# Ledger of designs, part 14: VH-VL binders against NAD kinase (nadK)

Target 1, 268 residues: NAD kinase (nadK), of Syntrophomonas wolfei subsp. wolfei (q0aze0)
Amino acid sequence: MKIILVNNRFKENTEKKAQEIAGQLSALNVEVIIDNGLDEPYAGTVDFIMVLGGDGTMLRAARRYGQRAIPVLGVNMGTVGFLSNIEINELAEYLPLILREEYSLEARMMLEVAVFQQQSLLTRVFCLNELLLRSNSPRMLSFALEISGQKLEPYRGDGLIVSTTTGSTAYSLSAGGPIADPQLDAFIVTPVASHIINKRPLVVSPEREISLHLLEEREAIIGIDGQIKMDFGAENRVLIKRAPHPLLMVNLKAKPFFTSIDRSLQRQ

## First folded at step 2 (VH-VL)

Design d30 (from x34 with light chain H31Y; framework fv_ixekizumab)
Fold by ESMFold2-Fast, scan of step 2:
Structure d30 (fold): chain C 268 residues (1-268), chain A 122 residues (1-122), chain B 112 residues (1-112)
Amino acid sequence: as target 1 above (268 residues)
Amino acid sequence: QVQLVQSGAEVKKPGSSVKVSCKASGGTFSSYAIHWVRQAPGQGLEWMGVIIPILGTADYNQRFKGRVTITADESTSTAYMELSSLRSEDTAVYYCARGHTYKYSSGYFDYWGQGTLVTVSS
Amino acid sequence: DIVMTQTPLSLSVTPGQPASISCRSSQSLLYSSGYNYLHWYLQKPGQSPQLLIYLGSNRASGVPDRFSGSGSGTDFTLKISRVEAEDVGVYYCMQALQTPLTFGQGTKLEIK
């Protein structure tokens, strides 16, 4: 069995903890690859991915490995979040179940984002939560939104979020989007501070293709999962589709989504 | 371990065509772009074009005037560069190189093939 | 097309001494995101090019820390703090701001 341990090198002691866990796994005849974010994704085949950290580390792991159809377990290192399943102090208890493959999987849809400059593809990225198009100045954007070739009336405002259902509790929520059951596959399209008062969030089929481009030359950025930031100008366009593979999240411990989000909202 | 392995050297007559292959191993072939760069003997590097397999799109340096075609076969993880209407000035080492399509618009080449010498002479 | 100009075209360095290579672009490679779309490659004799520095100043995986990149906009510098025999080859800068991607003409580094 070969496992990738994904950690955040900028979090205190995460590298030391990853090495400790790798030693424990090696003693059980498990081959371990450590991914601390410094190198490109491990290119070989693996059986399991263990993410040591908070939601941010899980989002990075999903972008790097989510399309390989490999089980991914989120192990929380002390920061509250929605994407971890067990706590680090529970790992020893659950490790035998991991090694015997005694767990269930939950499929979470991902976005495939392709950004073009003029006629050329600049980048293609996968993400678990959302793409955010936003103004990088006090000036509002004017932009075109197309859904499966259907051109909507122009948008004017601070931007737009195209989210998965997993991302419904991230930036989309802050912008007034709905809370979605993460077991549902759908795009959620949420305007950010729209100048046109009745531009509402849209919930659309994950089979649709979403296209965005600016109608006026403005300083704007594309944000991916709140972690990758790219300039977006009038010469750019972005194409968003359902990614070919969902992220396969490991469930070792019941984590009730609705009661968790309800508590979070009551506490603000 | 990522590796790009190219086909062997070719000797061609002016007016013919050549098709060079680049087989990728290690990593997800469709998540990356494959670029083609050539280098004439004793000269610098010249970008020819790119194929983005997942999108089915290719982009070319227009100085090759429609003579270059870049294709990919995802089932074999192999990219191809075909250059037609060969001229003596097309004599060069042709490299494939992996570009990032899943990062922040960087366009850098992290892995290169070993190169394929194409000699065009009468 | 964006034109990339390197200076010097050749450089001879005593082992252990520093080396500096400049790259100038015909237009700014600094995008509004704060990134410079400039990358540095080394081609050792008889070998394929290899990535040294990406996005102006980021060292590629496996590249020794004696290599560093700096600069912004139109003027960029690659520095080697202490040149070693294995550093012999031709250094190329490349812009990736727009297609066609273009390279500098190359700087040949030799050991005295």
Scores: ipSAE 0.000, ipTM 0.380, lowest interface PAE 19.5, mean pLDDT 84

Design d31 (from x34 with light chain S32R; framework fv_ixekizumab)
Fold by ESMFold2-Fast, scan of step 2:
Structure d31 (fold): chain C 268 residues (1-268), chain A 122 residues (1-122), chain B 112 residues (1-112)
Amino acid sequence: as target 1 above (268 residues)
Amino acid sequence: QVQLVQSGAEVKKPGSSVKVSCKASGGTFSSYAIHWVRQAPGQGLEWMGVIIPILGTADYNQRFKGRVTITADESTSTAYMELSSLRSEDTAVYYCARGHTYKYSSGYFDYWGQGTLVTVSS
Amino acid sequence: DIVMTQTPLSLSVTPGQPASISCRSSQSLLHRSGYNYLHWYLQKPGQSPQLLIYLGSNRASGVPDRFSGSGSGTDFTLKISRVEAEDVGVYYCMQALQTPLTFGQGTKLEIK
């Protein structure tokens, strides 16, 4: 068995723990590749991905490896989050189940984001939570939204979020979007501080294509999962589709989504 | 409770094909492997193949190479086994069974369907 | 292919007496995880097989404690400490270490 351990190099506790776990797995004849986020993603075939850290580390792992149809387990290192399944102090208990491949999988849809300049593809990225289009200056944006070729009335405001159902509890929630069951496949399109009074969040079939471009030259940013930022101008267009493969999340113990989100909302 | 319910008995002529269904209820259908095992009258158990519905991938016993196809429809929580070019020696009870692992070569069958008798005769 | 051989092929026991069934594999079933990928099933007359023992020695849910599995590598044993009438049927071992998954030929247990 070959496992990728994904961790955050800049958190000294997680790096040390990753090395300890790698040693333990190696002693059990498991090949371990450590991905601390600084190098290119590992290009070889692997059997399992173990993510050590919080939701941010899981989002990075999903962008790097989510399209390979490999089981991904989130192991929490003490930060409360939605994307981990077990705590680090539980790993020894569950390791035999991991090695025997005795677990269930939960499929989570991902977004495919393609950014163009005129007709040329600039970049293509995958993400688990959302794409955020936002102004990078005090001036509001004027932009066009198309859904499967249907051109909506122009948007005026600070931006727009296109989210997966997994991302419904991230930026989309903060902008007034609905909480979605992550077992559903859908795009959630949520306006950010719209200056047009009746722009509502939309829940859209994942089979549709969503296109965005600016109608006026403005300083804008495309954000991916809150971690990647790209300049976006009037000559740019972004095309958003459901990614070819979902992220396969490992479920070793029940984690009740609705009670977890309810508790989180009361805290906020 | 997890339950696997199979389609009813079939009588087929040599050279034809048969498609047996296995509908899962209770639990998460797509999170487990579905195996197919057959048993000829008075004989033992023979593994035919497996599908992992969440991955859409299947693997087969080479003894049935080119004749068996296993598919799954997650929207109906149903797995299918199709066997073509039927011979009289294909007369058997065909079982679906849930693997308690997602990998093909590991795990055990914690739930079994009730079986489907396929009789191949002229 | 891994070949699974069971002995005996049939046995008759008086109720309350013990029974023992052997299963041998042509290759070691000990996986790198430290587990043996060997499982035992019971098929009662007219019924589907049901899981008895998994990974060499673990009882499946609802299986009485009179059933036990032991062994490692290539030699495995299923024991019934005191046979009851409801234990009648054919017992199969199965290896799940590699494809194709293979079964033993079966052991028929009857009451005298």
Scores: ipSAE 0.000, ipTM 0.462, lowest interface PAE 13.6, mean pLDDT 85

Design d32 (from x34 with light chain S32Y; framework fv_ixekizumab)
Fold by ESMFold2-Fast, scan of step 2:
Structure d32 (fold): chain C 268 residues (1-268), chain A 122 residues (1-122), chain B 112 residues (1-112)
Amino acid sequence: as target 1 above (268 residues)
Amino acid sequence: QVQLVQSGAEVKKPGSSVKVSCKASGGTFSSYAIHWVRQAPGQGLEWMGVIIPILGTADYNQRFKGRVTITADESTSTAYMELSSLRSEDTAVYYCARGHTYKYSSGYFDYWGQGTLVTVSS
Amino acid sequence: DIVMTQTPLSLSVTPGQPASISCRSSQSLLHYSGYNYLHWYLQKPGQSPQLLIYLGSNRASGVPDRFSGSGSGTDFTLKISRVEAEDVGVYYCMQALQTPLTFGQGTKLEIK
């Protein structure tokens, strides 16, 4: 059995904890690869991915490995979040279930984002939460939204978010989008500070294809999961589809989503 | 509570195909593996294969040499087992069963369907 | 393929007496995790199989404590401390260490 341990080198004590866990796993004849975020993703085959950290570390793991159909377990390292299943001090208790592959999986849809310049593909990335299109200047954007070839009336405002249901509690929430049960598969399309007062968030089938392009030359950016940023101009278009594979999240312990989100909404 | 409900009995001619359904209720369908096991009259249990709906992958007992196809429709929480080129030796009760894990190597079958009798005769 | 061999193929037991069924695998079922990937099922007449024991020795939910599993590696035993009329049926062991998953040929338990 081969496991990737994903950690954030810059978070206090995570590197030492990753080495400690790697030693424990090696003693059980498990081969361990450590991914601290500084190098390219491990290219070999693996059986399991253990993410040591908060939601940000899980988002990075999902982009790097989420399309490989490998189980991913979030292990919380003290920061509150939604994407971890167990706490670090519980790992020893659950390790036997991990090693005998005795756990349930929850599929979380991902977005496939393809950015084009004219007819040329510039980049293709995957993400767990959302794509954000936003203005990079004080000027309002004017942009076109197409959903499965249906051309909507032009949007005017600061931008747009295309989110998974997992991402419904991230930037989409801040922009006025709905809270979605992550067990549902859907795209949530949420306007950012729309000039048209009655532009509402849309909830659409995950089989839809969404495209965006600017109608006027403006400075804009595309953001992916709040971690990747790229320039977006009138010569660009972005195509958003359901990714080929969902992220396979490991459930070792019952996590009541609705009570957890209720507590978080109290704090906003 | 989790329940697996299979389609009704079928009588088929040699050379034809049969497709048996298994509808899961009361639990998270895609989080588990769905296995297919058959039992010829008066005989023991034989594993046919598994579908892992969350991965979109299936694995088969090579004994059936491309004759078996297992699929899943997550929107209806239903797994299917299709067996082609039927012979009289394929007369059996076909069961679906839920694996406790998404992997077959460590899995045990915690819930079983009621079985579907497939009779192959001319 | 891993071959699973059960003995005996049938047994008749007086109610209240113990019963023992053996299962032997052609190779070790002991996984590096320390668990044996060996499971026991009971098929009562006219019914689907039901899980009795998983991972060698763990009783499934709702299974009476008169049932116990033991063994490691290649030799496993299912014991019923006091056989009751409701225990009639065919008992199967199954290995889940590797594909294809394989069953023993079954042991039929009858009341005398």
Scores: ipSAE 0.007, ipTM 0.559, lowest interface PAE 8.9, mean pLDDT 87

Design d34 (from x34 with light chain S33E; framework fv_ixekizumab)
Fold by ESMFold2-Fast, scan of step 2:
Structure d34 (fold): chain C 268 residues (1-268), chain A 122 residues (1-122), chain B 112 residues (1-112)
Amino acid sequence: as target 1 above (268 residues)
Amino acid sequence: QVQLVQSGAEVKKPGSSVKVSCKASGGTFSSYAIHWVRQAPGQGLEWMGVIIPILGTADYNQRFKGRVTITADESTSTAYMELSSLRSEDTAVYYCARGHTYKYSSGYFDYWGQGTLVTVSS
Amino acid sequence: DIVMTQTPLSLSVTPGQPASISCRSSQSLLHSEGYNYLHWYLQKPGQSPQLLIYLGSNRASGVPDRFSGSGSGTDFTLKISRVEAEDVGVYYCMQALQTPLTFGQGTKLEIK
């Protein structure tokens, strides 16, 4: 068995803990590759990915490895969030199940984001939560949204979020988007501070293609999962569609999504 | 390597406004939430609000009822807290702090600014 | 708003002796995923607050093992097994379950 340990290099003790876990796995005849984010993603084949950290570390792991159809387990190290399944102090208890491949998998849709300049592809990235288009200046944006070739009325405001259902509790929620069951596949399109009062979040089929471009010369950026930032101008176009493969998340213990979000919103 | 550096102390008259800055260095500014917390002399800590810089969205403690505005400038990695209609009871040290999460709640504050003393004199 | 109550408000301890601080919330801070959104901070004289314990029981990086956090739901405890001179300051608990985030009143720890 070959496992990648993805650790959060922004936390002081994560390297030490990753080495400790790698030693424990090596003693069980498991080959371990440590990914601390500094190098390119490991290019070889692996059987399992263990993410040591919180949601941010999981988002990075999903971007790097999510399209390879490899099981990914989130192990929480005291960081809050929705993407971890077990706590670090529970790892010893669950490790035998991991090694025997005795776990269930949750498929989480991902976005494929393609950024063009005119007809030329500039970059293609994958993400688990969302793409954010926002203004990079005090001026509001004017932009076009097309859904499967259907042109909507122009948007004016600070930006737009195109989210997965997993991302429904991230930036989209803060911008007024709906809370979605992460097992449901859908795009959630949420305006950011729209100047048109009747612009509503949209929930659309994951088989649709979403296209964005600016209608006026403005300074704007595209943000991916809050971790990647790139300039976006009037000569750019974004095409967003369902990624070819979902992220395969390991489920070792039930985490009830609805009661978790209910408590987060303080519904009584 | 992550540091939050705040602007210097200010003395203000009642009814005026103050704008305190918080410059982040060493990390990715836009990926984190920046919270503002104040501490009046001899009193405890009071949460004022939070901003998510990449999104530009903010949430506020209702106790400050439209007097507080938190903004961010990603090009300079700087968050700002502006408090208007100042009263003598607004005299306090104002702190910025980084939430380790990109959400308004749930996060713990892993880095704090050095604090900015704002004195409101009559 | 969730109200956080600390006891005692002040504590004087001889060096090497243990100290215990209680924090109670007006409603449960236990998330359905098993996390308590309760964090502990220490403010040393003349300094900014610093993180000690997060999510109820996890020690922050660089924090000595003589510090521990325990509890769940509405009742939480911060313990110092052997108080040292560097531990002097005001200890605060904070709930992060919902906005507005709220702090306890603070517990001042002094050396006898």
Scores: ipSAE 0.000, ipTM 0.387, lowest interface PAE 19.3, mean pLDDT 85

Design d37 (from x34 with light chain Y35K; framework fv_ixekizumab)
Fold by ESMFold2-Fast, scan of step 2:
Parts: C-alpha cells; sequence; structure tokens
Structure d37 (fold): chain C 268 residues (1-268), chain A 122 residues (1-122), chain B 112 residues (1-112)
C-alpha cells in the first residue's frame, strides 16, 4: 500500500506529527510520500491520501489529487473543521480499517475552472469550495454572467462567487449564500456586495456551464478556494463546469453535518 | 444488516436479453464495488464484471464480448446486470457480490446475493 | 488472464482429521503494497458462496479458527485443522490482483 501524507507547510508541529505517522506506516510496510505543499504533486500511483491539518490543507489536497479518484481522509490536528472526519488522537484506532481498505466513501463535487485570454487557455484548475471574482480596487466591477448560453443582465458590485455545495459553508456563506447539504450536487452563484437590490444567490444544476467576463477595464482577481489568486482583466474570460471526478472523501465515523454547522454558527 | 437481494428466476429464449437486479440494504451502496459472478449447473464460478456506483464506471470480462452491461441506480441502491444475445450456454445462477472496496480488482466479496437462476431454452 | 489452479479437485476426510487445499496462480499475486490479492470462499450445497479468508491469510468475521490461509506470490494453501460436518462444500480461491477476476476450478470436500 502507498499513501500520500499531506501536511501544512506553515505549522511546525504538524510536520513533526507527519514524520511520526510516516514512520509508523513504514513499519507496517506502507510506502509513504510526504506532501508539504512545496513541491509538485506526486505523479505516481497511490492507494490512499491522508490529510493532516485543517480545512485549508484539505482544499490544497483536493486541488492536487482530487481528480484521481483516490480516497482522501481528513485528520484534524486542532479545531474541528468541516472537511475532516477523525481527530489525530483517533488515528491509531482507525488505522487498521484504513490498511484493510474498509471504509465508506462520500463523493463531493468539484469545480473545473478554465481561464482564457481571448481564445487561448491560460490555466485550468480544479477546486472543492469556490471560485471568487473580486475587484482588486475600491471601484465596483461590471461583469457579464452567462449560464448555459443564457446571458443575464449585467452584474454590478464587488464580485461573484461560484461555489460547490461543499463550499456553501465557506466564502459563499459569508456573502449571503444558502447552506447546502453537501450530498447534493449544485452550483451556488452568490453576488458579493451587489449594488442591484434584486440580485439573489442562484442555485443551479451542476450540468450548467458558467462563464464570466468583465464589461469594463478594471483591476480584478480570480480566487480559487481562497488560496490561489490570478489577475483578471477585460481581455479574460473564465469558464466554470463540474469537474470530471468528485473528490472521494473517507468516512470512518459518522459526522453529523447539520448539528456541526448549527454549533459552528454559535461560535465566532 | 447488510443484505443483497436479487430479482427472481427467469426463463428466456435464445437471442433474447435478461436483466437481473441486485438491491443493497443496510450499508453504504455507493462506497463499494458490486460484482457479478455466474455459475453454470455443476460448474465453477465465473466473474462477469463490476460497477463502482460512486464513480459511475464499470469493467467487464472480455469473454462476454460486449454482451454484458452493468448499471447502478444510487437512488434505489440497486445494481443491474443485463446480458444480451442469450445462448443455451448462458444458463446459470447469476450472483451479485459486494467488493469490500470501491476498486475493480482488489476487493474480496464480503456479502453475496442469493442468486438468480436464468434458464435459456428454446 | 491469470489462471488459478486448485488441487485436489475432490477430498474426502474423516471427521476430526485435517484437510489441505492448494491454489496456484499463473503469475505472482503479491502487489507492491505487500498484499497478496488472493481470497478463499466456501459454497455449501444449495447456498451462495461465503467468504472464508481474505488477502491470503486473514480470517473473515465469524469464521472458526480451525481455518487458516497461508502462502505468497503464486502458491497458497487453505488448511482446516479439524474437519467438521459443517465444512462440507466446494472451496474456491480467487485472485483479485487484476481484472478479469478469476477463480480456481473448486475443491469439493466431503466427509467419509
Amino acid sequence: as target 1 above (268 residues)
Amino acid sequence: QVQLVQSGAEVKKPGSSVKVSCKASGGTFSSYAIHWVRQAPGQGLEWMGVIIPILGTADYNQRFKGRVTITADESTSTAYMELSSLRSEDTAVYYCARGHTYKYSSGYFDYWGQGTLVTVSS
Amino acid sequence: DIVMTQTPLSLSVTPGQPASISCRSSQSLLHSSGKNYLHWYLQKPGQSPQLLIYLGSNRASGVPDRFSGSGSGTDFTLKISRVEAEDVGVYYCMQALQTPLTFGQGTKLEIK
């Protein structure tokens, strides 16, 4: 068995834990590849991905490996997040199930984001939570939104979020979007500080294609999962689709989404 | 509590098609592979193919040369195996079985359906 | 395709005596992960097959400790230390290293 062990490059104590776990796994004849985010994603075949950290580390793992149809387990190293399934102090208890490959999987849709300049593809990335289009200056954006060939009236505001259902509790929530059951597949399209009173969040089929482009030359950025930033100008267009493969998240124990979100909304 | 329940026996004419169902209960249907295995009277076990419902993808034994199609309906937790262009040699008990992982090849079959007898006679 | 060969094809055992069944593969079933993708099943008369041993040597839940599996690579053995009446049936090995998954031809175990 070959496992990728993903850790947070900016937390020294998680690096020490990653090395400890790698040693334990190697003693059990498991080949371990450590991914701290600094190098290119591991290109070889692997059986399992273990993510040591919070939701941010899981988002990075999903972008790097989510399209390979490999089981991904989130192991929380501190405050409980939405994307982890077990705590680090539970890992030893669940390790035999992991090694026997006895667990359930939950599919989480991902976005495929393609950014163009004119007709040329500049980049294609995948993400688990959302794409954000946002002004990079105090000036409002004016932009066009097209959904499956249907051109909507222009948007005016600070930006737009196109989110998965998993991302409904991330930036989309803070911008006024709905909380969605992550077992549903849908795009959630949430305006950011719109100057038009009746611009509401939209929940649309994941089979839709969404495109965005600026109607005026402005300083704007495209953000991916809050971790990647790209300059975006009037000569650019972005196309958003459902990614070919969902992220396969490992369930070793029941995690009650609705009670977890309810408790989280009480905390600051 | 995990149980695989198959559809009832069928009698078919040569050249026709048969579609056998396998309904899973008590467990997570999508997280596992559902395999189909047949057994001709007095003979051994022969693997036909597998579907991974969470991925919507299937793999087949080449011996059936495009005659077999395996599908899954996650909303009803039911897998289907359809075999076309039936011949008398296709008379067998057809089993569905759950692979312990979502993979095509590594899985062991921890739960089996009760079997469906398909008789092909003219 | 990987060919699985079982010996013997038939075995008659006095109750309480041991039984041994061999399974050989045409190529190694040892994966780079260290696992042997070989599993053993028992089919009792009139019943569906049931899992006995998985990954070469692990007993399935509820399987008595008189059953054991051993071997690696191309040569595997299923042993029953003390055969009992309930052990009657046909035993199959199966390789799961690659598709198509393939079974041995089966070994019929009967009580004398």
Scores: ipSAE 0.000, ipTM 0.486, lowest interface PAE 13.6, mean pLDDT 87

Design d38 (from x34 with light chain Y35W; framework fv_ixekizumab)
Fold by ESMFold2-Fast, scan of step 2:
Structure d38 (fold): chain C 268 residues (1-268), chain A 122 residues (1-122), chain B 112 residues (1-112)
Amino acid sequence: as target 1 above (268 residues)
Amino acid sequence: QVQLVQSGAEVKKPGSSVKVSCKASGGTFSSYAIHWVRQAPGQGLEWMGVIIPILGTADYNQRFKGRVTITADESTSTAYMELSSLRSEDTAVYYCARGHTYKYSSGYFDYWGQGTLVTVSS
Amino acid sequence: DIVMTQTPLSLSVTPGQPASISCRSSQSLLHSSGWNYLHWYLQKPGQSPQLLIYLGSNRASGVPDRFSGSGSGTDFTLKISRVEAEDVGVYYCMQALQTPLTFGQGTKLEIK
């Protein structure tokens, strides 16, 4: 069995813990590849991905490996999060089930983001939470939103978020979007500080294609899962669609989404 | 509790096709592999193929080359096995079974359907 | 294809006596994970097969402790320490190391 351990080298003591766990797995005849985010993603075949850290580390793992149809387990290192399934102090208890492949899987939709300059593809990126279009200057944006070729009336404001249902509790929530059951597949399209008062969040079929471009030359950026940032100008267009494969998340124990989000909102 | 319920017995003529259904209840259908196994009268078990609903992919025993198709409908938690160009040698009880893993191989069959008798005769 | 060979093909046992069934594979079923992908099933007369032993030696839920599986690589054994009347049926081993998945010929257990 070959397992990738994904950790964050920039967090104190996380790499030390990853090395400790890798040693324990190697003693059980498991080949371990450590991915601390510095190198290109591991290109070989693997059986399982274990993410050691918080939601941010899981988002990076999903971007790097989510399209390979490999089970991904989130292991919480002490921070409350929505994308982990077990705590680090529970790993020894659940490890025999992992090694025997005795777990269920939950499919989480992902976004495929393609950025073009004229008709030329510049980049193609996947993400679990959202794409954010926002102004990078004090000036508001003027931009066009198209859904499956249907051109909506122009937007004017600070930006727009296109989110998965998993991402409904991230930036989309802060911008006034709805909380969505992550078992549901849908795009959530949430305006950011729209100058047009009646621009509402939209919930649309995940089979639709969403296109964005600027109507005026402005300094803008495209943000992916809050981790990747790219310049976006009037010569650029972004196309967003459902990614070919969902992220396969491992369930070893029940984690109630609704009570978790309810407690989080009560503590705000 | 998890249960696999199959469609009823069929009598078919040589050259026709048969489509057998397997409806899962009591568990997460998409997370598991659904295998199809047949047993000719008085004979042993023979693996036909598998569908992995969460991935939308299937794999087949090559001896049924071009004749078997396995599909799944996640909205109804139902897997289907269709066998075409039927011959008298295809007379058998056809079982669906759940593999404990989402993979084509490695899995043990923790739940089995009740079986569907398909008789091919003129 | 991996060939699975069971011996004996049939055996008749007086209740309370032990029974032993062997299963041999044409190549090793020991995976790099450390698991032997070899599983045992019991098919009682007129019924669907049911899981008995998985990954070489693990008893399935509800299976009495008088059943045990052992072996590694190419040679595997299913043992029943004290045969009961309810144990009659055909026992099959199956390899799950690679597709196509393949079964042994089956071993018919009868009561004397």
Scores: ipSAE 0.282, ipTM 0.716, lowest interface PAE 5.0, mean pLDDT 89
Fold by OpenDDE, second read of step 3:
Structure d38 (fold): chain C 268 residues (1-268), chain A 122 residues (1-122), chain B 112 residues (1-112)
Amino acid sequence: as target 1 above (268 residues)
Amino acid sequence: QVQLVQSGAEVKKPGSSVKVSCKASGGTFSSYAIHWVRQAPGQGLEWMGVIIPILGTADYNQRFKGRVTITADESTSTAYMELSSLRSEDTAVYYCARGHTYKYSSGYFDYWGQGTLVTVSS
Amino acid sequence: DIVMTQTPLSLSVTPGQPASISCRSSQSLLHSSGWNYLHWYLQKPGQSPQLLIYLGSNRASGVPDRFSGSGSGTDFTLKISRVEAEDVGVYYCMQALQTPLTFGQGTKLEIK
């Protein structure tokens, strides 16, 4: 068995724990690769990914490995979030199940985000939470939203979020988006400080495609999962689709999503 | 509670094909594997194959020499087993069962369908 | 393929008396994790098989404690401390170490 341990190099606690766990797994004849984000993603085949840390680390792991259809386990290390399945102190209890490959999986839809300059593809990224388009100045943006070729009325505001249901409890929520069942596949399109009073978020079928572009010369940026940033101008277009593959999240322990929402959100 | 409900009995001619369905309810369909096991009259159990719906991958008992096709529809929480080039020896009760494994092996079957009798006769 | 061999193939037991069924595999079912990938099923007359014991020694949910599984490697045993009328049926061992999954021949338990 080969396992990738994903941790955050900027969190010393996660680094130390990764080394400790790596040693334990090696003693059990498990091949271990540690990914602290410093190097390129491991290109070889692996059987399991263990994410040590919080939601941010999971988001990075999802972007790096999510398209490879590898089971991903979130192990919380004292943070508050929605993407961890077990606590670090529970790892020893569940390790036998992991090594025997006796676990269930939960598919979480990811976004495929493609950014174009005219007809040229600049970049393509898969992400678990959301794509954010926002102004890079105190001025509002004017931008066009198209859903499956249907042109909506132009948006004016600070920006727009296109989120997965997984991402519904992230920035989309702060912007007034609905909380979505993570077992549901859908896009959530949430305006950020829209000029139109009470502009409502859209819940969109994952079968549709979403495109965004600016209607005027303004300085804007796109953000992906709050971790990737790039400039976005009038010459650019972003196309958002459902990713071809979901993130396969390991489900070792059932989590009561709806009963824990208040507690989790209060701590964010 | 978890239930696996299979399609009704079939009577088929030799050389034809049969497709048996297995609909899961009461749980998360895509989280588990669906195995197919058959039992000839008065005989033991024979494993036919498995599918992991969330991965869309399947594995088969090579004794069937490619006659078995297992598929799954996540939208309807239904797995299918198709057996082609039917022979009289294929007369059996066919069961679907839920498994707890990621890579086909290691798992056990905690829930079973009620079985589907397939009779192959001239 | 891993060959599973059960003994005996039939067993007649007086209610209240113990019963024992043996299952032997052609190769070790002991996984590197330390667990044996051997499971037991019971098929009562006219019913679908049901899980009895998993991973050699663990009782499935709802299974009475009079059932127990033991063994390791290539030799396994299912024991019933006190046989009851409801225990009538065919017992199967199954290996899940590798595909294809394979079953024993089955052991038919009857009441005297």
Scores: ipSAE 0.026, ipTM 0.599, lowest interface PAE 4.3, mean pLDDT 91

